# Ledger of designs, part 5: VHH binders against Large ribosomal subunit protein uL22 (rpl22)

Target 1, 185 residues: Large ribosomal subunit protein uL22 (rpl22), of Caldivirga maquilingensis (a8mbl4)
Amino acid sequence: MRYWSIRDEDVIDLVKRRYNVTISADQIAKARGFEFRISWKKAIETARAIRFLTIKQAEDYMEKVKDLKAPIPIKEFTRKQAHHNVPWDGWPVAKWPVKVADSFLQVLRNLESNASYRGLNIDNTVIVHASASRGMRIRNYMPRALGRATPWFQDTVNIELVAVELPAELVPKKFSWARVLKAIK

## First folded at step 24 (VHH)

Design p13 (from n13 with S106D E107Y)
Fold by ESMFold2, fold request of step 27:
Structure p13 (fold): chain B 185 residues (1-185), chain A 121 residues (1-121)
Amino acid sequence: as target 1 above (185 residues)
Amino acid sequence: EVQLVESGGGLVQPGGSLTLSCAASGFTFSSYALAWYRQAPGKKRELVALIDWEGDTIYMDSVKGRFTISRDNAKNSVYLQMNSLRAEDTAVYYCAADETDWLFPDYYDYWGQGTLVTVSS
């Protein structure tokens, strides 16, 4: 019912631009999950970290984050720009957003199942689109004084993943930060 | 036994150049990421540059355009060419290696002993 953030035609064009390979729609697998109660900013950074990994590499990475064995780099912005600096400059900070990693792992497992159902070679199926968008806000209350409550909101996040089967020579053999950071458009 | 041996450190004038080398043994060099870190007195160890097994590189902002990391898989060696050196580049430089090209020093398995680079008149 809900629209996908990227059409099959756009996925095919993206794969052609990035990998110089023509694929068809039957090589595409998609999965999404809705209304995760997680930090949107950390979800955006997690989506960035798993782009261009195989489904299995991304699952392994998220399991390691949950076990505190591998971090997710979070972009650190300065409070105020210097004369010749941009606000998004600086080194990333290591974080272990366990709840975010668990949420992504749920969607990754569904993505693997969907890819398997389509007969794709999972070992060669690479995530080419990963998005985290704001979902419905959940209104909650906190006690403030006897007989009173103050409303507060919990944002939710929707996760969307799209993967494609690629020729084996284009599939990354393992995770690389240099490759991830180079691929950011 | 894994061994990383740095060489090439020394005293150099501001604006000068220096090439650091790190010879590696005891692991499959071509499958590992290699990095140069540096630590000035009283400061945290910080990434200078890294190069992964495919040759893709990352540089810290302050050294971009001045430093070049390279690797020679036939010689099991990684190099850091440092040009236009400045006083703030004074530090002990460390060679590091890991199967993953971590941005954070705590995750690297193997380290050299360090080589001192001093930039002063």
Scores: ipSAE 0.427, ipTM 0.783, lowest interface PAE 1.7, mean pLDDT 84
Fold by OpenDDE, fold request of step 27:
Structure p13 (fold): chain B 185 residues (1-185), chain A 121 residues (1-121)
Amino acid sequence: as target 1 above (185 residues)
Amino acid sequence: EVQLVESGGGLVQPGGSLTLSCAASGFTFSSYALAWYRQAPGKKRELVALIDWEGDTIYMDSVKGRFTISRDNAKNSVYLQMNSLRAEDTAVYYCAADETDWLFPDYYDYWGQGTLVTVSS
């Protein structure tokens, strides 16, 4: 059995530190997905981008990414990135990882279902933990001339999401790029 | 009918200041993000500044510290205070509004007609 990367106690502590609110384990919802054939680096950046959003906001965000209407800001993995058109001067490196967004969307929907099942108010449920870890490596080989084969391995990614029901006054009403970018700076 | 009407553009000398205003009507102003875009001749339309419904702001790097975007919900207006103007700031400035604070011009629902700002000695 695969274990969670974060304990409930750690989630409670995290919420206390960030929001100065004490929550119980009953206010926590979790979801995870395994072995997605997506970029690990992009998955990490996506996980970062959806933290501290409500589940619904995150879902909407991922839908927008899929529609190429919203990018994922790339903060750490900026090396060897192709130059892309930026929306405006000063924008960090941005990507539109559609496959990654789709994978996250699946996990988010599961998270929403789990939160609902636990009786949480979905509108007030905020993602406080998002992680992307490396999964199994798929071993592929590319046939080459003269009976040769070149390794063409593909990494998979495991996605873990933890959300907490917060008091309404602490929950962002709407997703805002201004807020997100301010936090990144 | 939704309307965005820009004003305040004109000719100004380098180092000068100018305040642009945009008066909005036809939608729930307080629920919308507001943005200023500009387009210089032969260039693409670019985001200058935006302010979301909570008052958080974004600026393009070239205008940071010089330009300030603000909103007055009671007057259904958004403003762009431009200080220390440079020749490179010469452009048609557009007001835009959307329920989402888009970073891309392509997705804004509402646009003004624009106001010309010319910075020249």
Scores: ipSAE 0.416, ipTM 0.755, lowest interface PAE 1.3, mean pLDDT 90
Fold by ESMFold2, last read:
Structure p13 (fold): chain B 185 residues (1-185), chain A 121 residues (1-121)
Amino acid sequence: as target 1 above (185 residues)
Amino acid sequence: EVQLVESGGGLVQPGGSLTLSCAASGFTFSSYALAWYRQAPGKKRELVALIDWEGDTIYMDSVKGRFTISRDNAKNSVYLQMNSLRAEDTAVYYCAADETDWLFPDYYDYWGQGTLVTVSS
């Protein structure tokens, strides 16, 4: 059985620091999905975009991304790492990573189900942890014209989401980029 | 009809300060996001700062600490206080408004006509 990347105690501490409320472990719902065949970079950016939204707001956002009605801001790196890390700190580029959005929707649906099983009020349940990590690499072979095969690897991504029920007055009423990016930075 | 009217642009020396204003009409100002965009010659329009309906803000990295966006819902106005101005801040500055605080200009419904800011010795 795989361990979660964040413990219940850490979630409780995070909620206290961010929202100044004390929750118990039974107010926490978790979900994860494994081995999605999607871009890790785009998955990291998508996780950032849904952090601190309600489950329902995140689901609606991901549906809009799939319908090409809302973009995800993607930080575009302008330098390769040759001798040191030189990240690009410029303005993000708008992208519509449909496969990534679909993968996050699957995990969000499970998160909603798990929250409902615990008796949480879904409308007041806010995502406080969202992570995308590299999964197992899948070794495949590319057939060639002369009967030769070339090995290649396909990266996979694991998605982990944690949400908590908050008092209604602390729940965001509508989506805001400023709120999302303030929480991330 | 929605109208956004910028004012306060002009010529300033490097290191100087300038305050841009944008007066809005024709929509429920308090429920809208307001943004300042700028466009230098030969460049595309880029976000400078935005402020949402609850007062939360986003700034581009190069203006953080130098520029401050604010709003006055009673006057239906948004402001951009620009301090420590540099030559690279020279551009036409545009006020924009939308129900959502989009990071990208293509998604804003309403725009002003722009006010020129020139930072030059």
Scores: ipSAE 0.393, ipTM 0.775, lowest interface PAE 1.7, mean pLDDT 83
Fold by OpenDDE, look of step 24:
Structure p13 (fold): chain B 185 residues (1-185), chain A 121 residues (1-121)
Amino acid sequence: as target 1 above (185 residues)
Amino acid sequence: EVQLVESGGGLVQPGGSLTLSCAASGFTFSSYALAWYRQAPGKKRELVALIDWEGDTIYMDSVKGRFTISRDNAKNSVYLQMNSLRAEDTAVYYCAADETDWLFPDYYDYWGQGTLVTVSS
């Protein structure tokens, strides 16, 4: 059995701390995706980038990443990464992880479905928790000269998203890079 | 017809100050994000500062603490206050507008003709 990385009570506390609103478990929707063959580091950065967006805003964002119209800011995992000329404070690196965005989009769609099933207003449903954890390692073999092969591990990633329905006045009306970057500085 | 008209450019000494203005018309100004871009000779056009429809701002690192972007919705105008100007700030400055606060120039719908800022002793 696989467990959630966050409890409902922790979600409620998180919402209380950030929004000063008390919610119930009935206002929470969850979705998970397992064992995506994507970069774990990029997945973490993507998870960070979509937090506190509405489900629809996040979906639109991921689609734009797939279309190479929007990047993911890389805050933590910048080692040995090419620098880009971006106006992001503390983020000299931007990436366009298409595969990661596609994986998140799948989970987001499931999240939307679950939220709808639970009777939540999708337009007022905001992602408050997003995590990417390492999944199982897939054993592969790297071809070598003279018919040899060496073991090679491919990491997989599990994606977990939790969203809550918030009062309309607390929900961001439009996606804003200025807002997002301000929030995650 | 949509129009963005920049003004305020000119010659200034290093350490000096300058205020750029951009007057907009032809669209619902309050619903748009406004940006200042600049392009130096032989360089690509780069974002200097952005202000979204809610007033949140973004600055490129090289201008932080020196430049301030602001908007006046009543006047359909956006401004760029530039202090402590440096030689490397020399460029044509462009005003841009879009319903989305894009971080790259390729996606902006509307552009001004630009105003030249020259910082030289």
Scores: ipSAE 0.455, ipTM 0.766, lowest interface PAE 1.1, mean pLDDT 90
Fold by OpenDDE, last read:
Structure p13 (fold): chain B 185 residues (1-185), chain A 121 residues (1-121)
Amino acid sequence: as target 1 above (185 residues)
Amino acid sequence: EVQLVESGGGLVQPGGSLTLSCAASGFTFSSYALAWYRQAPGKKRELVALIDWEGDTIYMDSVKGRFTISRDNAKNSVYLQMNSLRAEDTAVYYCAADETDWLFPDYYDYWGQGTLVTVSS
């Protein structure tokens, strides 16, 4: 059996700390996907980027990433990465991980469905937990010259998303990069 | 018809100050994000600063602490206060508007014609 990385009581505490609102377990929706063949590092950055967005905002964001209209800001894994030609305040690196965005979009859609099933107002449902963990390693072979092959391992990623229904006044009305960057500063 | 008209550009000495203005018309100003871009000769157009509909701002690193973007919804105008100007700030400055606070120029709906800022001794 696969366990969640966060307990419901921890989610409630998290919401209390951030929003000063007490929620019940009935206001929580969860979704997860397993063993996506994507970059773990980019998945972590993506998880960070969608945190505290509404489900719909996150879905829209992921669609924009897929269309190369919006990037994922890279905060931690910047080594050997080219800086973007638009160096934002404290955010010099951005990427467009299309495959990662697609994987997250799948999980987000499941999250939306689960939230709806639980009777939550989707427009007021905010992602408060997003995690990307390493899954199983898949053995593959890279072809080499002269008919040779080198074994290698492909990493997979597990994605967990937890969202909560919040009072309307605490829910951001529109996605804003300015707001996001300010909040993460 | 949508219009963005920049003004305030000119020649200034290094260390000097200049305020750019952009007057907008033809759209619901308060619902739009506003940005200043600049383009130096032979270089790509780059984001200088943007301000969203809630007043939150983003700056490029090289202008942080020197430039300030602001907006006046009553006047349908956006401003760029530029202090401690440097030679490398020389460029044509453009104002842009979109309902989304894009971090890249490619998808902005509306652009001004630009105003030239020259920083030279």
Scores: ipSAE 0.338, ipTM 0.682, lowest interface PAE 1.6, mean pLDDT 90
Fold by ESMFold2, fold request of step 27:
Structure p13 (fold): chain B 185 residues (1-185), chain A 121 residues (1-121)
Amino acid sequence: as target 1 above (185 residues)
Amino acid sequence: EVQLVESGGGLVQPGGSLTLSCAASGFTFSSYALAWYRQAPGKKRELVALIDWEGDTIYMDSVKGRFTISRDNAKNSVYLQMNSLRAEDTAVYYCAADETDWLFPDYYDYWGQGTLVTVSS
């Protein structure tokens, strides 16, 4: 049996630190999915982008990404210290990782179902933990001439989401990049 | 229909101060994010600061501590207070608005015509 990446006690502590609210374990809903054939880097950034949204806001966001109506900001890696062709230090690049968004949407819908089963008010249920971890690596082959194939490896990603019901006054009313970026601090 | 009108640009010496204003009409101002972008000749348009509908802000690193974005929902206006101006701040400054506080200029629906700020001795 695979274990959760965050304990209920740690979720309770996180909520206390961030929102100054004490919750019990029965206000926590969790969902995960395994071995998605998607980019790990893009999955990490997608997890970052949906943290601290309600389940419904995150679902709507992922639907918009799938429809190419909203991007996910991806932090660009620079190999050199003095890379002058970017206008901003650390400025994210817009991408539309449709496969990643679809994978997260599957887990989000399971999270919604799990939260409903626990009797939580979905409108007030906020994602407080979102993680993307490496799963198994899958060997694949690329066709070559004369029936031969070249091996290549495909990473898989495991997605874990944890949400909690919060008092309505603490629930974000709509998605905000400024709020998301403050949460990264 | 929708209009964003910038004002307050001009010539100012290094170390000086300037306040840019942007008056908005034709949309529900209080539910929109507002941003200031700037563009120097031959350069790409870059974010200076943004402010969302709840007052949360983002600043580019080079202006942090020198510039302050603010909004007045009663006057349908957004402001950029620019202090300790440097020659590198010389650019045309644009006001932008969208229902979402996008980090990227391509996603903003509405733009003003721009106001020139020149910082020179």
Scores: ipSAE 0.353, ipTM 0.734, lowest interface PAE 2.2, mean pLDDT 83

